VHH binders against Glucokinase (glk). Designs and how they scored, part 1

Scores and structures below are computed, not measured.

Target 1, 317 residues: Glucokinase (glk), of Thermotoga maritima (q9x1i0)
Amino acid sequence: MPKLKLIGVDLGGTTFSVGLVSEDGKILKKVTRDTLVENGKEDVIRRIAETILEVSDGEEAPYVGIGSPGSIDRENGIVRFSPNFPDWHNVPLTDELAKRTGKKVFLENDANAFVLGEKWFGAGRGHDHIVALTLGTGIGGGVVTHGYLLTGRDGIGAELGHVVVEPNGPMCNCGTRGCLEAVASATAIRRFLREGYKKYHSSLVYKLAGSPEKADAKHLFDAARQGDRFALMIRDRVVDALARAVAGYIHIFNPEIVIIGGGISRAGEILFGPLREKVVDYIMPSFVGTYEVVASPLVEDAGILGAASIIKERIGG
Structure headers, positions and changes below count from the first letter of each chain, unless a header shows other numbers; antibody chains aren't numbered by Kabat.
ipSAE, averaged over its two directions, is called F for ESMFold2-Fast, E for ESMFold2 and O for OpenDDE. V2 adds 0.75 times the mean of E and O to 0.25 times the DockQ between the complexes of E and O.
[cut] stands for letters that were removed.
Atom coordinates printed by the task and the answers are left out, and those that the model quotes come from them; centres of patches stay.

## First folded at step 1 (VHH)

Design a01 (framework vhh_7z1x_3)
Fold by ESMFold2-Fast, scan of step 1:
Structure a01 (fold): chain B 317 residues (1-317), chain A 123 residues (1-123)
Amino acid sequence: as target 1 above (317 residues)
Amino acid sequence: QVQLVETGGGLVQPGGSLRLSCTASGFTFSDYAMNWVRQAPGKGLEWLSGISGSGGSTSYADSVKGRFTISRDNAKNTLYLQMNSLQPDDTAVYFCARDLGYSDWYEGPFDYWGQGTQVTVSS
């Protein structure tokens, strides 16, 4: 039989990407286009379908996986709604793409797709118990337990970014105070840097950024590596928040591995070293040494590989 | 700095009308879709309405369709929600929220929220 090739679609409000992926997780071809949600849902779906056909031209790739933000119905392939797609109400996305491409299409939430990407192609390979976090503009996560994706009763489980880590901390988009996302996301770090400028205007962070308005997580971690005291204070707050959340996941899920991706994970050992040490302060002694905390190896292609991994998950059992 | 400031809330009788405004600053307003979300006492967040960056596309939750109208004035960096035929169940804090934009492959639905404006429908 021919080698199976996979199509992964990473759907965002600003851009979408379509990749042709080998069975072993190598990206063979990739096209990224502006989503242009302003042109309406029919135009967006048509252009996604055209890009799928372009990427798969001349290839045996009968299956498409698509990772989508917002509220989805994975079983029926419906995007219920997303604020990023104001026109999209109960859109039968998989049916629309299937009729336009002649392919079988599978839908999953983008954070769940991320943990599947890790399971099939990333640091989760060979593990049956995985917790994955992505630290970007917001924080998402997914869980694999006993080799299966944890979705919960209504398919909306594993909202890992919304666990409370600072009861008196900042307000979160979800309406709760002190969520992990409100403390450790790229958005949260930018807010801390802007708030800190009056008192800490001499910090290296602001010299590296050129202005407080341009200061972001990259400048924070670059300054922290150089020993800047203010940068280290914010780094320590982020690490404490992450350590509390990860400790909670360790107690609840008993994972073999905790995988952290997204833009903030690019900080490297200035984040991961202190995080691994701090997690131990918040777990029961019986859990010490039962897990690893690692950076995602998938980096820029995580969305496409996550989307492609939906296919492996759905047809592999 | 990104800021969103809601105004126009207050006490209104059932069947009445209110217009909420959200003034945005610190970003190119026309590049972002904008949303209205509410939270009733003791309940979670409920998305109500969205509008594209250009204003060419709008969407509504079934609970408010036909009663509420979302609009924007990009020259004034202002988002509006015209609320007609208000009911006691519309009592909530109303938030203006900016779409994240999906320049990273994983993002939640909103990146910036206003502080909210209280709407109370009672007689």
Scores: ipSAE 0.000, ipTM 0.138, lowest interface PAE 15.1, mean pLDDT 86

Design a02 (framework vhh_ozoralizumab_d1; at its last look DockQ between E and O 0.02; V2 from the best seeds 0.00; counts 0 for: pae E 17.0 > 2, unsure alone 62.7 < 65, placed apart)
Fold by OpenDDE, look of step 2:
Structure a02 (fold): chain B 317 residues (1-317), chain A 124 residues (1-124)
Amino acid sequence: as target 1 above (317 residues)
Amino acid sequence: EVQLVESGGGLVQPGGSLRLSCAASGFTFDDYAMYWVRQAPGKGLEWVSEISWSGGSTKYPDSVKGRFTISRDNAKNTLYLQMNSLRPEDTAVYYCAKGPYDEYSGYLTEFDYRGQGTLVTVSS
């Protein structure tokens, strides 16, 4: 008899990915397809269902976890609203997929899915107190405390990217100035690089990128590794912002581990080294030594494994 | 047109002090690191100080370290060099210079503009 497998669906506005995952967190099969939101919700849901069946063909995989952006009713499996899915209003996604696939389907916000992925398959394994951040286009986060996912009263916590770290900082998409997302996301970094070109056009960042329009976080950190002063300045700003936020989370949640994922986390020690040092400057002495700050080991698999981990969370591991 | 105009040079005794000034125009002064260089009779051009665009960072060769201080007033587009404990070997024409790149380029020894210079003579 084949062992029970898990199905994870990472739903995005541009693409969605479906993976068959072993109980211990190995991705056995993966399919990525264009979401094609413009085709309408019915078409998208149909294609997701078909992909689920394709990936699970011949396998014992009775459960599906789906991580979705936007406002999610996690209890009822409803996507209330998602900016990337403009025609989705109160879509009973879990029921629709269950109807089409014959499987039990669980829905979670993508940020929560991320931290659950870390809890069950990533750096959070063996820990009951976890703070996780994903640094990409935006900044998302999730919190596990005492082994429980923090969801808040309305199921919309935690929004870790929208804490203010620079009161007079740049405008965030949420309408507030100085959010972590507005300072430490890939989008923010690209903005800093574009704005800085006039004064710092001779920086190695732009030489590596080839043009100011192409300059991004990778170029920034590459230049920083080589000692480029402008790059280091921007890196330091990003690190300071992250350190302040992380220090706040440490004070609030007293986590065992702070896990940082996303594209920016790929920078490695040029980011994490200074970050670890700077966090100490912003925390109370009683918290020194109580936590670890680490990069997510899941990298590109974070979406699928996060989604699959929803199953583990819902059925008891 | 970029212009750099040095002033403040003159005759001074060994152990004496002198303050040089450089008036800059024709470019965004606070976008660039600035430099002082000197040329002694019969010798090549020697770098003697660097200051970042903001004034927050300065660099000196060992030959003048501890004796010379570079500074700038970005509001006045002026560069300064305070020279203390002057020695006969400090005798040279001193030039204010601008690099071809900003302070982040890493090319700290290249200059695209230089003033006419001001003569500093250290003699008893």
Scores: ipSAE 0.009, ipTM 0.298, lowest interface PAE 9.0, mean pLDDT 91
Fold by ESMFold2-Fast, scan of step 1:
Structure a02 (fold): chain B 317 residues (1-317), chain A 124 residues (1-124)
Amino acid sequence: as target 1 above (317 residues)
Amino acid sequence: EVQLVESGGGLVQPGGSLRLSCAASGFTFDDYAMYWVRQAPGKGLEWVSEISWSGGSTKYPDSVKGRFTISRDNAKNTLYLQMNSLRPEDTAVYYCAKGPYDEYSGYLTEFDYRGQGTLVTVSS
């Protein structure tokens, strides 16, 4: 008998990826296709199904997990709406894919899938109380408490990137000002670098990037490691925003571990060292020493591994 | 204008070896993670290998691990894929792909540009 394998689908607006994953979280095969949203939802769903069958050909892989951006109905397997798919309204995604593939399909929000990935394959293994935050183009997060995913009354809870950390701060795409995402995302950092160029054009950030249009979080943290004052100013703003948000999560959820992933987490100790120190400034003394703040080990494969982890969570493996 | 030009493909017997090259221009090559992806006849793009901006980190799926090696020469703006012990199922068009503008921006493995490809045919 071949060993059972998991299929994870990472659904994006520009591309989607389908991975064949071992029971212990190793990616054995991965196929990526352009989403081509403009061709309509039936075409997109058909091509996802074809890719699932391609990746699972010759394998015992009866279960599929799908992480989707936007609002989802996890129980009925419906994508209610997604900013990446503006013409998708109440799409019965799991039923359509099950019909086309003959497999059992599970759906979850992509940020919730991320915390499940950490629980099953990442730094959350062995923990029942997890806060996970992914710092990418935007900021998503999820919470596990008492070993269960926190979903809230209507299944839309744990929008961790949208807590307000700077009252009257930058506008967020959610329509509110000062959200964590508007200050500490890669998009926010690029905006600060564009806005800062006129005054700080001699910063090492822009020299490393070669132009202000190419300046990004990587160049910022590289410059910060070399002691560039402008880079350190932006780093400190990002750290303060994260520390305020993490302190709030600690007060609300009392986690064992706070896991931070996404591209920005690759900065390492230039981010995590100051963050761990600053969090203590914003929490009650009784919480000191009750948590760890760590980087995600799943950065690049988090979408596929998160999607595959939905299967483990739903089946109870 | 970003440009990626692959070369080194061709017809090879099972068990043979090929070395693919990708010449990059129009962007700062050593700022980006780079990828090799392939498309078999009638199939989607399959991830084959990835390498960090510095060359310090590489990743492979099990289907090619131990047989394929990705490397880069940042001084020459060139990406390489050394393919050993080739099998008929390795027959595909191989594409060089550039990672996203900000390697820190995503938690997902993705690319924002790919070249025109080079055909590898493994047949006797």
Scores: ipSAE 0.000, ipTM 0.322, lowest interface PAE 11.4, mean pLDDT 86
Fold by ESMFold2, look of step 2:
Structure a02 (fold): chain B 317 residues (1-317), chain A 124 residues (1-124)
Amino acid sequence: as target 1 above (317 residues)
Amino acid sequence: EVQLVESGGGLVQPGGSLRLSCAASGFTFDDYAMYWVRQAPGKGLEWVSEISWSGGSTKYPDSVKGRFTISRDNAKNTLYLQMNSLRPEDTAVYYCAKGPYDEYSGYLTEFDYRGQGTLVTVSS
């Protein structure tokens, strides 16, 4: 059987990336461009299509997988709406791209694409029961159960970043309070650090950052590694929020592996050590030893690889 | 140096409308939920509206629901309050507020960061 080349499109509000990916998950060519949402949806679609054709020039790559933020209809290839694209309402994205490229195009939500990328190319290989989170500006997640992506009745299930971990916690962009995203995202960490400056201005975090405005998760975890009391306090809050959420996922899905990616996961063992320990505080004893909690191996390539993995998921159906 | 500057207040007749603005500087505006609060003469602070950091969610108490609309322009670092169908009991100094997060309470227990305020007087 000939080796299949895959095209993955990681669509974002600021930039999009298109990658040519081998069957084994190697990125052979990658092009990133500004999305330029302000120029209108026809311009965005045209530039994605042009980039697909550029990346696949001279290659046998008849399929495209595209990961998009927001609510999608995966069966019909429609982006229903997205906060990143305010004027996009029921956009037939796969049909528009197929017409312009001559390729068969598949669409998935970007967080679901992430767990598929882990299933096909990452730490989820060989597992039928996977929970994955991506910790970035927001928190996305996805679930594979019995080897298949969990999508729910209307295709919108597994919004893992929006489980409530602090009922009276910070307001979340989704309209409720105390979502995991509102406590454990990079955005949440920056806010905690800026808000804490009045009381904790002597913290090493602010020395490392140079100012409260520049303080971010890297400075937090660097300071925590050095024993800074304020940094450890915030780290512990983030860990507790993640542990509560992960324990819930463990109880509901009984996963073999919980994979955590995105920018915050680059903190390493200053985050993952305490997280693994704290999860035990929130699970029933019967779950101890049934799962692993690991960092994603895909790093910055997760978006493209996730998008490419949509192809592998859909061809088999 | 957090700065919040409210404007747009004034004297209006009952049933009239006003649009308040709040210019924000000295912090990353779109990292924070923003608030309008008001203080009527001789009374304490009353929460009037809340908007999420992206502008995707808004909340109002029953006293103003359906009459007031909060919005934000993150590109211009500006918060707005559209006030319609104004009543004499809406007379107050209106403040915009950055909601500081107190790690021990999990919510704002005090609005430490608010502007100077803008006076709205609803009177015949």
Scores: ipSAE 0.000, ipTM 0.216, lowest interface PAE 17.0, mean pLDDT 87
ESMFold2 (binder alone), look of step 2: mean pLDDT 77; pTM 0.778

Design a03 (framework vhh_gefurulimab)
Fold by ESMFold2-Fast, scan of step 1:
Structure a03 (fold): chain B 317 residues (1-317), chain A 124 residues (1-124)
Amino acid sequence: as target 1 above (317 residues)
Amino acid sequence: EVQLVESGGGLVKPGGSLRLSCAASGRTFSDYAAAWFRQAPGKEREFVSAITSGGSTTYADSVKGRFTISRDNAKNSLYLQMNSLRAEDTAVYYCAADRYGSEWYDSPDEYDYWGQGTLVTVSS
């Protein structure tokens, strides 16, 4: 008998990826393309549909899951708005893709898709209470409680990147100050590196990067591993912000596991070791030992696997 | 580009309390990291406490649990609440600011802007 395969679409502002995924979460085929948002929504949707058909050619794959940034209506398959797609307003994305591909299409927010990927294929397997964060250009989060995705009254809950961790801290794109995203995102780290150049121009971060304009989180964590004082100070600020946020999630959700993914998580133990230590300082004694804090094992495939997991969640495994 | 002026110093008995204030002139003090340093007679300047633009605080081991640093960006002010004062806390206390407010530093060399100092004497 033919085995059903899943199609996962990870829709980003810069690139989108389409993957053909087995029932057990193996990536069988993957295509990544530039989104080219400037070419308009009709062109973007057409190119996504063409890529779906390309990766599913000759395969039994009747379902598509798509993870999209911004505000979505999952029931009706509509992207209400997205910061990454400023010309998109109430776009009936699932209907447009279904019309072009002949497939049944499911939509979810990209951060919610990430936690679903962890639940079905990742470190969340076997857990009913999961908190997940993705640390990229911005910070997204998702929550599973009692085995179900937490979406809230209007389906827009679990905006974990926008909790305030530094009162009167850096301005966030959401319009407030001191959000986790404003301190611990890749964008925030790049800002700190540019601000620090005048005083710390001799730091290993800038030598590794070749210039202050090219300095990013990778150079920061590489320098921190070599004991660079300036890099360690920025690392410690990021860790403190994450520890405060994670402590809050532990108090609210009582999770079994906190999973952290995205590009920043690839730093490894230079981030996770101090983070695990510092979380304990911010939680009540009764929560000590009730959770694990781990890096996402899905790495670069997290977006595709998350998108494919939408299908499993909607049709019941 | 920013000027700092300390106040609140004076003579206090061991076990007493003092609150130091530092007034900053300039429209962007909220973007600065700020710190308190002290200098005892015949000694070099030593770190006491720091606060980032985001509000993260740090303390020297000698003052942890006794001193509290805080800021009020609406008033362009930095404060140091000093409790359970000891004779060893006798020093001139200096307010310092760093334009790059994203991190805290414990070295005087990291701060470009300094106040004139305010004397704290803890004596019977």
Scores: ipSAE 0.000, ipTM 0.129, lowest interface PAE 17.4, mean pLDDT 87

Design a04 (framework vhh_7ocj_1)
Fold by ESMFold2-Fast, scan of step 1:
Structure a04 (fold): chain B 317 residues (1-317), chain A 120 residues (1-120)
Amino acid sequence: as target 1 above (317 residues)
Amino acid sequence: QVQLVESGGGLVQAGGSLRLSCAASGSIFSDYAMGWYRQAPGKQRELVAAITSGGSTRYGDFVKGRFTISRGNAKNTVYLQMNSLSVEDTAVYYCAAEIYDWGTYEYDYWGQGTQVTVSS
C-alpha cells in the first residue's frame, strides 16, 4: 500500500487553497479558488468540499486539516466567528466537510497551524521549543513548548502579533495602540508608505512602485537594498519593533528557534541581518546564544503545510 | 541586478526527455524564487513550474507528473526535467526569478528563452 497522503486546506477571506501533501511535506497537487464569501456559507463550504474531492481523486487521503482565521473550537470543529467571514456564527465546519467528503476533518486556528507546519515540515523539525511568526497582511504566530502547542486556558493563547512594542504607536485593528502588527505587518508598511509620500515623494520606493497607492513592502525592501534613506528609515522601525517582540518571546519562552515567515520575511537578509543584531540589544546576557532566528523555508506553501500538519499533530505523527 | 542564462533546449521526438537549466548571477541565489514559463506562437505565456527559496514546488496542470523543477543552490542553477514530451509541449521556455519571494508568481527578472520543439 502507498503511504497515506494528507489534505491541507488554507481558508482565507479572499481565496482558499487545498493541497495534497506527502507524509514528508511535499505538495503534490494544489488548487486555489476565490472564497466568494458574499455567496453565503453553504456555497463556500460546498466549494471547499468539491475542491477537497478534486485534489484527492484517486489518492488514499482519508484525513483533512483545515486552518481557519478567527476564533475556533478545535474539539468540536466549530468556527465561532471570524472578521473574514462576518456572517459565520458557530459554523460546524468539520462536520459539514466530513458529511460532504466522507473524510475525517480536523480544525485549527491558522496561526497555530503555521507553527505546526514549522514543527512537522519546516525549520522547527527536531525542536521542542519553537516560536513562529508570520508577517503578512496581519501578524500571527504560535508557540510550541516541551513539544506541545501552547494554547492557554481557553485555547486562545499566543496572540504574538498583538504584543505592544510602541506604547505611543499606531492604532491596531484589535483596538489598542502600538501592537507589533500595527508596525511590522504588510498593511502597516503600506500605510507608512502612503503617509510618507507627502514628505518623501522623491524616494526610490515610489519610483519602483510607480505610485504611492501601489507602494508595498516589496518596493520598500528593494529601495532599502539600494541605500534609499527613507526606505532604510522604515526598515529600521520595522526591525526595532520585531526585535522588541522577539526579545520578549525569548525571555518568556526560552525557545531553541524563532521562525519568521509570511510575505515580509521573503525580503531576506536586508531584514534578518539587522534583526539578529538588534535582538541582542534587548535580551539579558544569559539568553545570548541560546536561540536562532531564521526565515521560514515554507514560504507561500506555509498555509497548506500548516493545515496538513494539524493531521500529524492530532493522530500522533 | 540579476541575469538569467538558459540552456538545454532543442529538438526531441514525442515521448522523449529534455533537461533545461537556468544559471543565475548578480545576487544570492538561495533567496530567489524561480520559475519556468512557456509561450507557444499566438498563445499567452503560461506557468510551467515554480520553486520557492525554501524548495516548495508548483506545476501547471498540463505538465503535472511529467515535469520536475529542482534547484542547485551551490551552482546558482534551477532545472526543469521534462519527461514524456508531446507535440503540445512545443514552445519557447523562459526562466524567471524574483529576489523577494512574495508568492505572486509575478517575476522581476526573465531569461532570453530557449526553444523546445517536439516532433512526431
Scores: ipSAE 0.000, ipTM 0.132, lowest interface PAE 17.0, mean pLDDT 87

Design a05 (framework vhh_7nfr_2)
Fold by ESMFold2-Fast, scan of step 1:
Structure a05 (fold): chain B 317 residues (1-317), chain A 122 residues (1-122)
Amino acid sequence: as target 1 above (317 residues)
Amino acid sequence: QVQLQESGGGLVQPGGSLRLSCAASGFTFSDYYMSWVRQAPGEGREWVSSISSGGSYTYYADSVKGRFTIARDNVKNTLYLLMDSLKSDDTAVYYCARGYDELWSGYDFDYWGQGTQVTVSS
């Protein structure tokens, strides 16, 4: 057969990225653009299609994988609903992109795409039992068991970011209190930093950020590395929440590996060192040593590689 | 119904030690940050120490750092405060409280015990 290239589309609420990927997972071309959700679904879809054609120009790339936030119908290629796209209801995304590009398009939830990227190109290679988390604006999760993606009865399973880790914790956008996402997401960290300013205005976090409105997870972890007490308090809360959630996944799924990606995971050992130690406090003794907790090696390309991995999963590999 | 019951207070000489205990009931103890707060005669309440739900993260007021140790036993539903090198300024009623800072624990102090008296004098 001809030497094929893969197209991966990482669709986010703020930006989308389109990559041309080799069959072995090397990024050959990449374009990132603002999503501009406010311009409406048809404008967004048109610009995604234009970017697909741009990165695939002159290349043998007949297949597109697209990772989308929210609830999807993978078989029919429909985005049912997404919190990042409040005006999108039952959007036939794959059909719309196929019409505009002449390519065959496959759809998956973005967090499921992430675990597929780890399975095919990342830290999940060679593993049949994988738990993956993406710590970004929100928190997504994906699970592979016995070598198969766990999708559940209606294809909406593995909402790992919405497990309750603090029963009387912060309100989550899902409508309940204390979800992992409400404590450990980038959005949650920004909220803690804004709320903390009145009492902790002398914290190094605010000096690094320049203002409480600009303070984010990067400033938090930079300050924590320098021993800032306020930053360490928030870091400790994030770690405890993650450790409780990961312990639950270990008990339920008995994974070989827990892979954590997304922007917050770029913090490195200030997050992973305490997390690995803390997980042991919340698991049964029989699970100690049965898993590894690692940062995603796919870095900034995780979304594109995850999206491209949808093609490999659907066609074969 | 949430109940918190302190014990272990008493009279001690400067430089002495005391161990306070707080028995918790009516809620899942292991899900909550727990704290010690004190109130000296004629003064407002002063936060002393807090411990995370799992026990690994502890926080102390600057006035007690290096002298006090907070600990918990989630099997026995009990919170502890080990007080070393006691000073006359540590004289207060010590209260067990559920919670900590809303920013760290998800809510402020919502339930309090009746208190246990600690008196440091010659």
Scores: ipSAE 0.000, ipTM 0.248, lowest interface PAE 12.3, mean pLDDT 88

Design a06 (framework vhh_h_nbbcii10_fgla)
Fold by ESMFold2-Fast, scan of step 1:
Structure a06 (fold): chain B 317 residues (1-317), chain A 126 residues (1-126)
Amino acid sequence: as target 1 above (317 residues)
Amino acid sequence: QVQLVESGGGLVQPGGSLRLSCAASGFTFSDSYSYALGWFRQAPGQGLEAVAAISGSGGSTYYADSVKGRFTISRDNSKNTLYLQMNSLRAEDTAVYYCAAEVYGDDWYSLEYDYWGQGTLVTVSS
């Protein structure tokens, strides 16, 4: 009696990945390819379908989960629009892939897929109240409460990266000032590094990067670990912004666990140690000790595992 | 164009009080870690000295020993304005007071600030 295997598709603007996943979350096969958005939606969808069939060849894998950025219609399987796919308008992605693969396809927003991955395969296992953040190019988030994904009235809730942490702060791409994303994303860190170069050109950050144009979050946290004052200053700004946001989520959702993933979370204790300490400064005393703040254990496979978790959520286990 | 403009200086009797203001244009204080802000002074025939500084977050302040307990630095990010409340003024506080701003400042009492105002004269005289 074969056990069902799951197919997870992590759809990005630059690359897409397809994984064959066991029922318990082990990645058995994985293929990553360039998305090549410029070649048009028909080419992209065809290549995704071909990769799904390649990865599932000889396996009992009747279901596909897809995590997609942007605005999606999960019920009808439509990608309404995405900044990563400027020519995609109301694309019936799940129907197109079902036709090409013969499989049942499920669609979810990529940040919601991330919290589902944590619930089914990650640090959220055994928890019914989860807040999850992905700190990447932008900031995404998802919430599970009473064991269920929080989607809101129109299915677009839990935009955690756009909570205001500095009312008069930096402009966010969403058109508002002071969003968490505008302060604590990889894009925000690169902006701070560019702005700081004139004053702090001798900083270890720029030496590690080789040039100010190449300086990013990795170089920042590497320099911070070595005690670079400029790097620690930016680290402290990121920590304060995250602590304010996380404190707000703790007050609103009363979670058991706050899980932080994405590229920035790979910094480790140089980020998490000060963050755990600073959250307490913004929390009502009654919430102290009611939550954990942890790094995502899923790392580079978070997208595939999140996508596969959509299947488990939709079919009830 | 970045500009800092001081106001509130003038003649005051010993033991009196003054509040100096520094209005900023061309950048915003609301970027909480981008700008450390400070007050400096230069007395007649003497060099420039740091008086008080406040971090971008407002969480850290510095005061020169000569003014500690008498002067208070504060910022209002919504008005893009820095303040120096000067109490218990002495003849030795007579100086031109300068407002200064530093991008990502990590030595808030140094003289290496990026932007400086034109100065405002404070005279403490009986």
Scores: ipSAE 0.000, ipTM 0.155, lowest interface PAE 17.1, mean pLDDT 86

